# VH-VL binders against Beta-1,4-galactosyltransferase galt-1 (galt-1): the designs that were tried, part 27

Target 1, 206 residues: Beta-1,4-galactosyltransferase galt-1 (galt-1), of Caenorhabditis elegans (o16374r189to394)
Amino acid sequence: KMSICVPALFGNGYDAKRIVEFIELNTLQGIEKIYIYTNQKELDGSMKKTLKYYSDNHKITLIDYTLPFREDGVWYHGQLATVTDCLLRNTGITKYTFFNDFDEFFVPVIKSRTLFETISGLFEDPTIGSQRTALKYINAKIKSAPYSLKNIVSEKRIETRFTKCVVRPEMVFEQGIHHTSRVIQDNYKTVSHGGSLLRVYHYKDK
Below, E stands for the ipSAE of ESMFold2; O stands for the ipSAE of ESMFold2 at other seeds; V2 stands for 0.75 times the mean of E and O plus 0.25 times the DockQ between their complexes.

## First folded at step 14 (VH-VL; framework fv_spartalizumab)

Design p5 (from z6 with heavy chain D100E; at its last look DockQ between E and O 0.58; V2 from the best seeds 0.62)
Fold by ESMFold2 at other seeds, look of step 14:
Structure p5 (fold): chain C 206 residues (1-206), chain A 120 residues (1-120), chain B 113 residues (1-113)
Amino acid sequence: as target 1 above (206 residues)
Amino acid sequence: EVQLVQSGAEVKKPGESLRISCKGSGYSFTDYWMHWVRQATGQGLEWMGIIYPGDSYTNFDEKFKNRVTITADKSTSTAYMELSSLRSEDTAVYYCARHEYDTGYPLDYWGQGTTVTVSS
Amino acid sequence: EIVLTQSPATLSLSPGERATLSCKSSQSVLYRINNENYLTWYQQKPGQAPRLLIYWASERESGVPSRFSGSGSGTDFTFTISSLEAEDAATYYCQQYYDYPYTFGQGTKVEIK
């Protein structure tokens, strides 16, 4: 019913604890498959072992992705390729697909409702192809294992910079990292959700 | 500092409508939920409804669903609650209260209350 | 709708005594994803708005004296004033914010003898 696309795993800040937290918390929320695009030569041994464990247990699909990128990030064109590939892997198969990084979580506001119930409500209008909402940056205060359970809500001050999307993959023609560029038909639409029912949090390690 | 200032006391007759304002200052009005809670004299607190000014989403206790309207004006940082078809049982003090969802913080700031009397 | 039942309705104690208040929820308010209970305690004195004391069932709000504490999980919650002071005479309410409507308990009135 729900999947996550992680279009590029790169950066100095990732560790195995975050991968475990990301996969386990999203599985608890009802995410059935996580697609991870990574250059396997850049992964340390603990990261490789963790990803192999989850791949062997059918929680993730690990996709080897090799492109030239500078030490300070990934090339923009490379991320468009992984986003497009992941969109196509889910088209006709997955009802709702989220596009986000390892340190980002989509969270329902109403605690008695599952993530699937929340998303289904946001897509109640059958012409809606994507929902985007503002990314909220949160400083993590608690760094015990598991890293993020209490840290999902750990900072009283929030700054918003960018948006992230959840889509119905069969309705999207062109997907970006922060927006849906084009839906497949003129009567389908992209909407911006203001945060009342769904939040997306980006956790900083500072 | 954070402040919620409500409109003044009102005396109403049955069948009329009530409208109370709640102006928020000292914080980002659109980033916080606003709740409405009432309390009849000598009785407990009764949750009425909620608005998220950022996208105008509202939810109400079913008891008030067809009589209550909650709105917000972002340009003045003011929330409004309107209750129609008033009855004597609607006599109460009405409060607005702020809710910080992103950190799980509950109702941390309350308005001063608006006393409403519905008689005869 | 989640119903919160508080007991006792009235508690009359002398200064220095320990006050123990109960709040029982008709269904769990524990959010399994973050393992937090979405339950809050407020103090209200006559003619005043409620004052937040405890959130997440056990976390004390800034500026709240350490004699106030909360505990419990799921459906059963306890609020304690370890050594009652005259200024603690008030009505105490629990509230859940797990599911709409965000209901309150009916209150426990604490009186000083």
Scores: ipSAE 0.638, ipTM 0.839, lowest interface PAE 1.4, mean pLDDT 83
Fold by ESMFold2, look of step 14:
Formats: C-alpha cells, structure tokens, sequence
Structure p5 (fold): chain C 206 residues (1-206), chain A 120 residues (1-120), chain B 113 residues (1-113)
C-alpha cells in the first residue's frame, strides 16, 4: 500500500544504526517497500552489510547509481533521474509513495490512526495527485529514536521553505525532491497540507 | 511570552448563541493547535473541540458536533468558539488552551477562562 | 471514545504523607512507533485554569517540583506526590491525547487535613 523513495543516500554522516532505525520505524508504520539510491562504492562495510541484509529480507530495493559532478548542474538532473526511476517503479504497483531522505520521517498527528489511514484521508478527493507538507527541522541531540521529542537538548528550528511529498504515483508525470512538478492531467491537483494531520520531521546533529 | 486572552463574561438566555474569542500572542499562532475545554461549577473538565489554525482543521466531541463551530482568524491570531441553541446546562467556564505538539507538551498554556451563564 | 476513570474521588491526607492517584484508560494510549504513552496530568486549584504537571505519563514539565511524578503504561497510570505539602491541595486530572475526543478523567480531589 505504501512505499518510500530515498533518491539519494549520502554515505557520510549516517551510520548503520540510523539506517536500521529508519527502515524499522517505517516498516512499523506500514511502509512495505523502501527504494534506496546510492553509490555503493562509497559505502563502508557495515553500511553495505546492513543494506544487503534488508535487501535480502525484501524490505528495501537497493539501486546503485553514480553521478559525475560537473559545473553544468548534472547533480540536480541526476537526482531527477533517480526520482523519476523510483516514481515509475511504483506506478501501478503502490497506492502512495513518499519521497524523503533517511533522516526525515512522516508521522500521523492522531496517534490512534495508522500512517496509511492518515494518508488515505488526505487523498479522499480523487483528483488529488500529491500532498506536500513543510519539513520541520529538529536540531537536537537525542536518543536514536527519531520520533521522540522529549529529550530536545538544543534550540528547535522549524523551516517551512522546504517540503516533502507523498503522491499517487500513477497521477504524477514529473516529480521533484521537494514538490510535484506536473500531474498527468490538468484537473488533477497538487495540494499543500498545513500540518493538522500529517507532519514530517528532519533530525540533524547540531 | 506566550499568552492566551479570552473575551469577557457573558449572560445568555436559552436558545441564544455565544461566541468566545481567544487571542494568542508570543508564538506562531498557525503552528499550534487550539483546544476548547469547559467546566461547569463544581464539575470536571470537558473537552469540546480543537482547531489547527494553519489549515483550519477541526474536530469536536460528538455531543457538541451540531451546535459548536470553531474558527480561527490568522491575521489577528484569534480563535473563536460559537455554541448555538444554548441550554442552562451550558452554564460553565470556557477555556481555550494551546497544544504544543512539536515540543511534546499537550495543553501547556491556557486562557483565563470565560464565565458563561445561561438562564431564563 | 476513550474513557479515563480516576480513583479515588477524594483523598484526604496530612502534610508529609504520600498521595497516590490512579487513572485507568478504557483503551491503550501507548503509541507503539515511539513507545510513548499519550497521557498527561494537570493540577487545578479553585478559580484557576489547570496547570500541566506530567506529560507522556512520566515526564515532569519544567518548573514542576520533583515530589510530583507519574508512572504506568498502556491502560493503567499512577500519579504520586511523594511528600504532600499544603499548597498541593487541588483537583488532579488525567487526559489522553491518543484519539479524539481528547478526554479527561473525572478528577481526584486532594485535600489537606
């Protein structure tokens, strides 16, 4: 019913523990498949073993990609390629697809509701092709749990300039990292969700 | 300094409507939930409903659903609760309270309360 | 609708004694994703708005004296005042934030003899 596309995994700054947390917590939320795009040559041994374990367990699909960095902005077009590839992998297969990074988590506000129930409510209007909501940065040194807000050590900063999307893949023609660029027909909509039912948090080291 | 200031006390007759304002200051009004809670004299707290001013989402206790309207004006940072078809049982102190969801606290700041008396 | 049942209804104790208050939920308020209980405790003195004391069942709000504590998980929760002071005379309410409507318990009145 739900999948996640991680269109670029930066190997630096994340250890295997955080990848385990990401995969396990999203699996608990009902995510059935996680697509991870990375340059596997740049991963350390523990990272490779962890990703292989989850790939062999059919929790993730690991996709090797390599982007040459050039002065002409090839990196942006390379990210568009991974996003487009992931969108197409989910079209006709998955009802809702999230586009986010390893340190970003979509959470339902109403705790008695599953993530799937929350998303289904946001898409009850059949003309809605995507929902985007503001990314909320939490600059805190906390335990390994990304959903715990009780141990915030440092000043919280919430940014609204960046958004993350959940989409119906079959309704999207062109998807970006932070927005849906184009739906397949003009009467389909891209909608900004104000945060009452769905939040997305980005956890960073201070 | 976070502050919630409610409109003043009201005396009403059965069948009338009441409308209470709650002005929030010292925080980002659209990023926090606002709850409405009432308390009849000598009784416990009764949750009535909630609004998220950022997208105007509302939810109500079913017992009030057809009589209560909760709105927010983002330009004045003010939430409103309207209760129609008043009955003497609606005599209570009405509170607004802020929900600090992103920091993990529930109702961390409360308005001063608005006393409403419904009598013939 | 989740019903919170508090006991006892009234608790009369002398200063220095330990007060123990119960809140029982008709359904679990434990969110398994983050393993937190969405249950809070408030103190209310006559003529005042409620004051937040404990959130997530066991976490003390900033500025709340250490004699106040909370414990429990799932459906059974306890609020404790370890050494009762005269200023603690109040009514104490639990509330859940797990499912709409966000119900309160009926309250436990703590009186000082």
Amino acid sequence: as target 1 above (206 residues)
Amino acid sequence: EVQLVQSGAEVKKPGESLRISCKGSGYSFTDYWMHWVRQATGQGLEWMGIIYPGDSYTNFDEKFKNRVTITADKSTSTAYMELSSLRSEDTAVYYCARHEYDTGYPLDYWGQGTTVTVSS
Amino acid sequence: EIVLTQSPATLSLSPGERATLSCKSSQSVLYRINNENYLTWYQQKPGQAPRLLIYWASERESGVPSRFSGSGSGTDFTFTISSLEAEDAATYYCQQYYDYPYTFGQGTKVEIK
Scores: ipSAE 0.619, ipTM 0.831, lowest interface PAE 1.6, mean pLDDT 82
ESMFold2 (binder alone), look of step 14: mean pLDDT 92; pTM 0.927

Design p6 (from z6 with light chain Y97W; at its last look DockQ between E and O 0.61; V2 from the best seeds 0.63)
Fold by ESMFold2 at other seeds, look of step 14:
Structure p6 (fold): chain C 206 residues (1-206), chain A 120 residues (1-120), chain B 113 residues (1-113)
Amino acid sequence: as target 1 above (206 residues)
Amino acid sequence: EVQLVQSGAEVKKPGESLRISCKGSGYSFTDYWMHWVRQATGQGLEWMGIIYPGDSYTNFDEKFKNRVTITADKSTSTAYMELSSLRSEDTAVYYCARHDYDTGYPLDYWGQGTTVTVSS
Amino acid sequence: EIVLTQSPATLSLSPGERATLSCKSSQSVLYRINNENYLTWYQQKPGQAPRLLIYWASERESGVPSRFSGSGSGTDFTFTISSLEAEDAATYYCQQWYDYPYTFGQGTKVEIK
């Protein structure tokens, strides 16, 4: 009933440990399918092996994506294209789809509630097509490998300027990187969630 | 510099209402949960409820069913707890306490407590 | 609701002795996603607000003496004062923050003979 779209993974600063943590932790939270978009030519051998393992075990859908646009616009337009492709793959199939970067986690605040139960509560109003919530950057100390969701912040207050979305894919016509651009019908809504029930953490490189 | 300052002691009669304020200073009021906890004389700590001032979400213990209201005023950085239909067993010290969910610290700062006596 | 049961109710010991306090939860407070137990320990002296000592069952708060420690997982938790000092006379509470309401144990009063 839940999926994640990772709209762009380029071989620049990510490692296999983080991929394992991302896939395994989200699977534990009840995510049933993870879509990962990457230019496989830019991945190192360790990263390729890890992604192949999870793809072969049907934990992820790995999509090789070569950007067709001019260099001066490729990152922005490439991400919008992969976001749109991933939205369409989930429309009519998946109940709730998350759009986040590879090192970002949607986390329920109430620990006795599953991620699915938390999201279902936020979408109780059947006219809600999208929930947007603030991203919290965390400079976490690594306690052990792989990364955990144990948040120990050692330096400064977390910055919350950016947002990420979870959507009902069948209600969204156009999805952006940080927002839902258009819903299918004008009476459907996009909502900003204030963080009391659902958090999104982005773990900074150390 | 973090301080939680509560309103002063109160003496009440059964059936009346109680309203306690808790003013937070030295931190970003809307980024932290505020809990309410009480303690009757010679008894243990009793969790009453919580508010997240950032989006006004509240939750509370069912035992205070229809008697407790928890609110926050972001413009004054003040949380409020109201308890209605008071009984003698509501005689207690009432605390507010701050919680930083994002850093994993539980109740790290407490108000000074508000002593409430309910007597006929 | 999750019930926390502390034992013993009162513990009377001499300075230098080891104090061992139990907190048992009616439901697990272990969060499987991060493998952490959502259980805290507080110290409260008469006329004062509670003081945070231990969080996540075993992590000591900054400025808390090393003689205080916590252990356990799931439903069974232990709080230990390795060498009791006179200023440790207080009531100690466990609290869970896994599920609403975020209940406290009834407390263990530690007395110095």
Scores: ipSAE 0.620, ipTM 0.826, lowest interface PAE 1.6, mean pLDDT 83
Fold by ESMFold2, look of step 14:
Structure p6 (fold): chain C 206 residues (1-206), chain A 120 residues (1-120), chain B 113 residues (1-113)
Amino acid sequence: as target 1 above (206 residues)
Amino acid sequence: EVQLVQSGAEVKKPGESLRISCKGSGYSFTDYWMHWVRQATGQGLEWMGIIYPGDSYTNFDEKFKNRVTITADKSTSTAYMELSSLRSEDTAVYYCARHDYDTGYPLDYWGQGTTVTVSS
Amino acid sequence: EIVLTQSPATLSLSPGERATLSCKSSQSVLYRINNENYLTWYQQKPGQAPRLLIYWASERESGVPSRFSGSGSGTDFTFTISSLEAEDAATYYCQQWYDYPYTFGQGTKVEIK
């Protein structure tokens, strides 16, 4: 019923423990499939083993993706390509698809409600194709790594930057990194959620 | 520096309406939840409802059967609670209190309370 | 609606004694995703607003003396004052944050002999 698209996982600085936490915690929330785009040639051995383990257990779909060029403009457009590919993989298959990075978590505010129940409520109006909400950056000065979602809720100070989306993939024609650019029908709409029912947290260690 | 200041004590008659204000200062008003809690003399605390001023979302205890209206004015950083069709059982001290969901702190700052007496 | 039942209703003790208060929830308030219990303890003295003491069942708020502590998980919670002081005479409430309405327990009144 729910999937996550991680449009880019690049660089040598990624900690395999963070990826394990991301996959395990989102699986606990009812995410049934996670699509991860990365250049496998650039991954260290620990990261490769971790991603292959989860791919073999059908928790993720790992997509090997390399940018043809390394210039800044090409990098941005490369991420839009992975977002578009992931949207199409979910169209007709998944009811709700989240677009976020591996260190970002969508969390329901009402603890007695599952993530699926929360999202279903936000999409009760059948003309809504996407919901976007602001990221809450969590300052992790006291903790060097996010070892549990407790840090997301327990941090005293939060910075807000950028937005992230959850969509009905069948209603979206063009998806951006932090917004839905175009829906498939003129009467369908994109809305901004103010944070009362759904939060999205991004861990910041610097 | 965080402060919640409520409107003053009131004496009401049955059937009237009550409107209490709660002005928040020293923090970002739209980033925090505001709760309303009441307490009859010699009795326990009773949760009434909540508002998130950032998107105006509200939720109420069913016991009040839509007699309670909770609103917020972002320009004045003030929350309001209105209770209609007052009864003698509504005699209580009414509190507003702040909650930061993102850091997990519960009601960390409370208003001074507003004493309301409903008598014939 | 989650009902919180506190016991005892009243507790009369001498200074220096240990006070133990119970709060039992009709439903679990443990959120499995972050493994936290959404239960809070407050102190209220006559004529004052409640004061936050303990959150997440066991975490002491800043500035709260170490003689106050909380424990428990799921449905059964305990609040303890390890060595009672005269100023601890108050009513203590638990509150849950798991589901609307965010109910309180009925309170335990602690009296100093």
Scores: ipSAE 0.663, ipTM 0.849, lowest interface PAE 1.3, mean pLDDT 83
ESMFold2 (binder alone), look of step 14: mean pLDDT 92; pTM 0.932

## First folded at step 15 (VH-VL; framework fv_spartalizumab)

Design m1 (from z6 with light chain N34E; at its last look DockQ between E and O 0.50; V2 from the best seeds 0.60)
Fold by ESMFold2, look of step 15:
Structure m1 (fold): chain C 206 residues (1-206), chain A 120 residues (1-120), chain B 113 residues (1-113)
Amino acid sequence: as target 1 above (206 residues)
Amino acid sequence: EVQLVQSGAEVKKPGESLRISCKGSGYSFTDYWMHWVRQATGQGLEWMGIIYPGDSYTNFDEKFKNRVTITADKSTSTAYMELSSLRSEDTAVYYCARHDYDTGYPLDYWGQGTTVTVSS
Amino acid sequence: EIVLTQSPATLSLSPGERATLSCKSSQSVLYRIENENYLTWYQQKPGQAPRLLIYWASERESGVPSRFSGSGSGTDFTFTISSLEAEDAATYYCQQYYDYPYTFGQGTKVEIK
C-alpha cells in the first residue's frame, strides 16, 4: 500500500550500511517497495551485492539509469525523468508513494501510530492528491550507550525552501522533486502539512 | 535564551471561565509543541493538552476535551489555554511547557506557572 | 490511555546514599523503528516548575549532574541518584510521550533524613 521513490541517482557517496538501514527501517514502517535509480556500472562490489540481495527478495526495484555527467541541466532533468518514471510505475498500483532521498525519512509524530495510519489520516479528504512538508536537517545522533558517552549535537535547521512529498499517484499528473506540479483534475488539491503529524528528516552522517 | 512567561494568578468562581496566556521568546515559536499541565496543591502533574502552533493542531486529555480550548497567536508568539465551567476541583497551578520534538527534548522549558483558585 | 505507576511513593534517605525510583508503564513505550523509549524523568522542588532531567529513558539533559541516571526499556524503568545530595530533595515524575494523552506518573517524593 506504500512505496518510496528515490529519484536521485544512486552511487554518489552512499555506503552499503546506509542503504541497508534505509531499506530495513522503511520496511519496518510498512513500505512495500522502494524504487532505486542508479548507473549499475558505477557500483562497487559490496554495493552491487547489497542491492542485488534486496532486488532478488522483491523489496526494491533497481532501475539502471545512465546520464552524462554535466552541471545544471543533465542532473536536474535526469532527476525529473526518474521522478516521472517512478510516478508512472506506481499509478494504479500503490495507494501512497513517497518521494525522498536515501538520507531522508518520513516519520510519524505520534509514536503509537503506524506510518500508514498517519498517512491515511492526512489523506482522509478524498480530494487531496499530495501532501508536502518541510525538510528538517539533523546531524546523525549518537545515543548514550553502555559502551560510549559520545553525543553528536547540532543546531537543527528548518528548510522551507526544500520540501518532500507523499502522494496518491493516481491523482498526480506531473510530479516535481519538491512539489506536485499538477493534479489530474481541478478539484484535487496539493496541501502543505505543517509538521504536527508527519515529519521528514534529512540526516547527515558524521 | 528560551523563556515562557505566563499571565498572572487568578481567582474565579464556579461556572466562570479562565484564560491563561503563555508567551514564548528566544526560539522559533511555530516549530515547537506547547503543552499545558496542571497541578493541584499537594498533588501530581496532570497533562491537559497540546498545540503545534505551526499548523494549529491540538489534542486534549478526554477529561478536559469539552471544557478546554487551546489556541496560539503566531504574530505575538503566545499560546492560550481556556478552561470553561470551572469547578473547585480546577484549583491548581497551570503550566505551559515547550516540547522540542526534533531533538528528543520533551518538556525542556516550563513557564513559571499560573495559580488559579476557584472558590464559592 | 497509558498509565505510569511510580514506586515508592516516598523515599527517605541520608546524604550520600543511592536512591532508586521505579516507573512502570501499562503499555510499552518503546518505538521499535527508532529503538527509543519515549519516557522522561522530571524533578520538581516546592514552589517551582518541573525540571527535565532524563529523556528517552536514559539520556541526561544538558546541565544535569552525572549522579542522575535512567535505565529500562518497554514497560519497566528506573531512575537513580547515585549519591544523594541535600539539594536533591524533591518530587520526581516520569512521563510518557508515546501516545496521547501524554500521562505522568504520580510521583516519588525523595526526602533527606
Scores: ipSAE 0.620, ipTM 0.833, lowest interface PAE 1.6, mean pLDDT 83
Fold by ESMFold2 at other seeds, look of step 15:
Structure m1 (fold): chain C 206 residues (1-206), chain A 120 residues (1-120), chain B 113 residues (1-113)
Amino acid sequence: as target 1 above (206 residues)
Amino acid sequence: EVQLVQSGAEVKKPGESLRISCKGSGYSFTDYWMHWVRQATGQGLEWMGIIYPGDSYTNFDEKFKNRVTITADKSTSTAYMELSSLRSEDTAVYYCARHDYDTGYPLDYWGQGTTVTVSS
Amino acid sequence: EIVLTQSPATLSLSPGERATLSCKSSQSVLYRIENENYLTWYQQKPGQAPRLLIYWASERESGVPSRFSGSGSGTDFTFTISSLEAEDAATYYCQQYYDYPYTFGQGTKVEIK
């Protein structure tokens, strides 16, 4: 019913434990497919083995994709290619597709509702093809799982800079990193969700 | 310094309407939930409803659904609660209270309370 | 709607004694994804607004004395004052914020003899 597209992994120094946390926690939330785009040649051994394990066990779809990087580190147009590929992989297959980075988590505000129930409510109007909401950067000391609100209460700095999207992939023609650029028909629409029912967190360790 | 300042005490007759303001200061008003809670003399706390000023989302306890309106004015950082068709059982102290979902602190700051008496 | 039932209704104790308050929920307030209980405890003294003491069932708010503690999970929760002081005379409420409406318990009044 739900999938996640991770358009690119950056950084060879990432802790493999964090990858496990991302995959396992999103699976617990009811995410059924996770698509991860990376240059497998440039992964360190621990990262590569962890991602291969999950790919071999059909918990993720790992896609080897070489992205050109300029010397200034800007690769925005390469991310659009992986975003578009992932959108097409999910069209006609999944009901709702999330676009987020490796260490970002969508969470329901009302705790008695599942993520699927929350998303289904936001899309009850059948003309809605996309929901976008503000990304909250959590620059705080983390003592447990990245998405736990318990860890952010002791020392936190929240910086809201960008938005992230959940889409019905069959209703989207052009998907960007931070927005849906075009729906397939003029009577379908994109909606900005203000954060009352769904939040997205991006965690930083330092 | 976070403060919630409510409008003053009111005396009402049955059938009238009540409108209480709650001005928040010292924090980003649109990033925090505002709850309304009341307490009749000698009784417990009763949750009435909420608003998220960032997108105007509201939810109410069913017992107030047809009588309560909760709004917010972002430009003045003020939330309002209106209760219509007042009855003597609506005599209570009415509180607004702030909730920061992102920190996990439920009602961490409360207004001073607004005493409302409904009597004929 | 989730109903919170507190007991006892009134607790009359001497300074230095241990106060134990119960809050029972009609439904679980444990959010399994975070493994956190969405239950709080407040203290309210006469003529004052409530004061937050404990959140997530067991986490003490900043500035709250260490004699106050909370425990429990799912549907059964306990609030404890390890050594009662005269200033602790108040009514104590639990509240859940798991599902709308965010209901309160009916309160436990703690009196000092």
Scores: ipSAE 0.645, ipTM 0.843, lowest interface PAE 1.4, mean pLDDT 83
ESMFold2 (binder alone), look of step 15: mean pLDDT 92; pTM 0.928

Design m2 (from z6 with light chain N34Q; at its last look DockQ between E and O 0.62; V2 from the best seeds 0.66)
Fold by ESMFold2, look of step 15:
Structure m2 (fold): chain C 206 residues (1-206), chain A 120 residues (1-120), chain B 113 residues (1-113)
Amino acid sequence: as target 1 above (206 residues)
Amino acid sequence: EVQLVQSGAEVKKPGESLRISCKGSGYSFTDYWMHWVRQATGQGLEWMGIIYPGDSYTNFDEKFKNRVTITADKSTSTAYMELSSLRSEDTAVYYCARHDYDTGYPLDYWGQGTTVTVSS
Amino acid sequence: EIVLTQSPATLSLSPGERATLSCKSSQSVLYRIQNENYLTWYQQKPGQAPRLLIYWASERESGVPSRFSGSGSGTDFTFTISSLEAEDAATYYCQQYYDYPYTFGQGTKVEIK
């Protein structure tokens, strides 16, 4: 019923431990499929092993996305291409699809509700094609797993950056990295959610 | 410095309405939850309801849903709680309190309290 | 609605003794996905607003003396004052913030003999 699209994972700057945490926490939240786009030439052996493990266990769909142009020169447009590909992979298959980076976690504010129950409530109006909410960037040391507000060494500040979206894939014609650009019909809506019921956090380990 | 300043004490008769203000300063008003809690003399704390000023979402204890209205004015950084059809059982000290959800702290700053007496 | 039941109602002890307060929840307040217990302890002295002491069941707020501690998970929670001081005479409340309404326990009054 729920999937995550991770539009691009470039370079060796990403730690396999962060990928494990991302996949495990989101699986526990009821995410059934995670689509990860990567340039396999830039992955080290530990990362390749980790991604293979999850792919073999049907937790992720790993997509080798090697751009034909210079990667630096097409970075932004490459992300739009992976977003569009992932949207199409989920259309007609998945009820709700999240678009976020691998260190970002959508969580319900009301802890007695599941993520699916929370998202279903936000989409009760059948004309809503997408929900966007502000990304809360946590720049602090993570003292233990799992990634949570409890498990940080709070050094300074939480910053608000950009927005992230959850969509009904079949109702979206054009999806951006931080917004829904166009819905399939004029009577469908994109909505900005103010954060009272759903939050998304990005944990930046120092 | 974070401060929550409430309106002054009130004496009311049964059937009247009550409106208490809570002005927040020293923080970003729309980024924090505001709770309303009351305490009758010699009794415990009773949670009444909550507002998220950022999107105006509210929730209330069921015992107050027909009588309570919680609002916020972003331009003045002020939350309001209105309680209608007052009864003698509504005699209490009423508090507003701030909730810092993003850092995981519950009610970290409280208003000074507003004493309300309902008597005939 | 989640009901928090505190015991005992009143606890009268001498300075230096250990105080142990219980808070039992009618439903789990553990968010299992992130292993977070949404339970908080407050201290209230007469004529004052409550003061936050412990959050997430066991984390001490800044400036709270180390003699105060919390423990427990799910439905059973304990608040401990390891060596009572005269200034600890107060009423102590637990609160859950797992599900609306965000209920309080009825309180435990701690008296110093």
Scores: ipSAE 0.691, ipTM 0.863, lowest interface PAE 1.2, mean pLDDT 85
Fold by ESMFold2 at other seeds, look of step 15:
Structure m2 (fold): chain C 206 residues (1-206), chain A 120 residues (1-120), chain B 113 residues (1-113)
Amino acid sequence: as target 1 above (206 residues)
Amino acid sequence: EVQLVQSGAEVKKPGESLRISCKGSGYSFTDYWMHWVRQATGQGLEWMGIIYPGDSYTNFDEKFKNRVTITADKSTSTAYMELSSLRSEDTAVYYCARHDYDTGYPLDYWGQGTTVTVSS
Amino acid sequence: EIVLTQSPATLSLSPGERATLSCKSSQSVLYRIQNENYLTWYQQKPGQAPRLLIYWASERESGVPSRFSGSGSGTDFTFTISSLEAEDAATYYCQQYYDYPYTFGQGTKVEIK
């Protein structure tokens, strides 16, 4: 019913423990398919082993992606290509597809509802093809097992220039990293959700 | 320096309507939920409803469903609660309170309260 | 609707004694994904708005004296004042914010003998 597209995992600035947390917590939230795009030449050994473990256990679909230029010179263009590929992989297969980075989590505001119930409510109007909402940065530490996310809140920052999307993939013609560029029919809509029912958090130290 | 300043006390008759304002200052008004809570003299706290001014989402306790309206004016940083078809049981102090969902502080700042008396 | 039941209704104790207040929920308020209990404790003195003391069942708000604490999970919650002071005479309320409506308990009045 729900999938996540992680359009680019480039460079060596990523923590393998963050990947574990991302996969395990989103699986608990009911995400059924996670697609991760990476240039495997750029991964360190611990990250490679972690991604291979989850791929071998069918928890993720890992896609090796190599750009025709130096990675630092074409980083944004490579992400758009992976976004398009992931959109097409989900069209006709999943009901709702999220586009976010591995350290970002979509979270329901009403705690008695699942993520799927929350998203389904936001898409009750059948003409809605996508929902976007502002990314929120939270400084937090996880002090327990990866499956238990108890945050110590140390700083809150709201970033409205960065948004993340959840879409019905069959209704989207062109998807960007932070927005839906075009829906497949003129009577379909893209909607900016103000954050009352769904939030997306970027968790970082400092 | 967060402040929630409510409109003044009111005396009403049964069948009339009530409208209380709550002006928020010292914070980003659209980034926080606003709750409405009332308390009859010598009684406990009763949750009435909520608004998120950022997108105008509202929810109400079912006991007020057809009588309560909650709105927000982003340009003046003011939330409003209206209660229609008043009855003596609506005599209470009415509070607005701020909720910071992201930090886990559900009702960290409260307005001063608005005393409403409904009597024949 | 989630009903919160507080006990006792009134608690009369001497200064320095330990006060223990109960809040029982008709349904779990534990969000299992994040392992957080959506249960809050407030203090209210006559003529004043409530004051936030404890959130997430056990986390003390900034500036709240360390003698105040909360514990429990799921449906059973406890609020404790470890050494009662005269200024602690007040009514204490629990509230859940797991599901609408965000109900309060009926309150426990703490009196100093």
Scores: ipSAE 0.650, ipTM 0.844, lowest interface PAE 1.3, mean pLDDT 83
ESMFold2 (binder alone), look of step 15: mean pLDDT 92; pTM 0.931

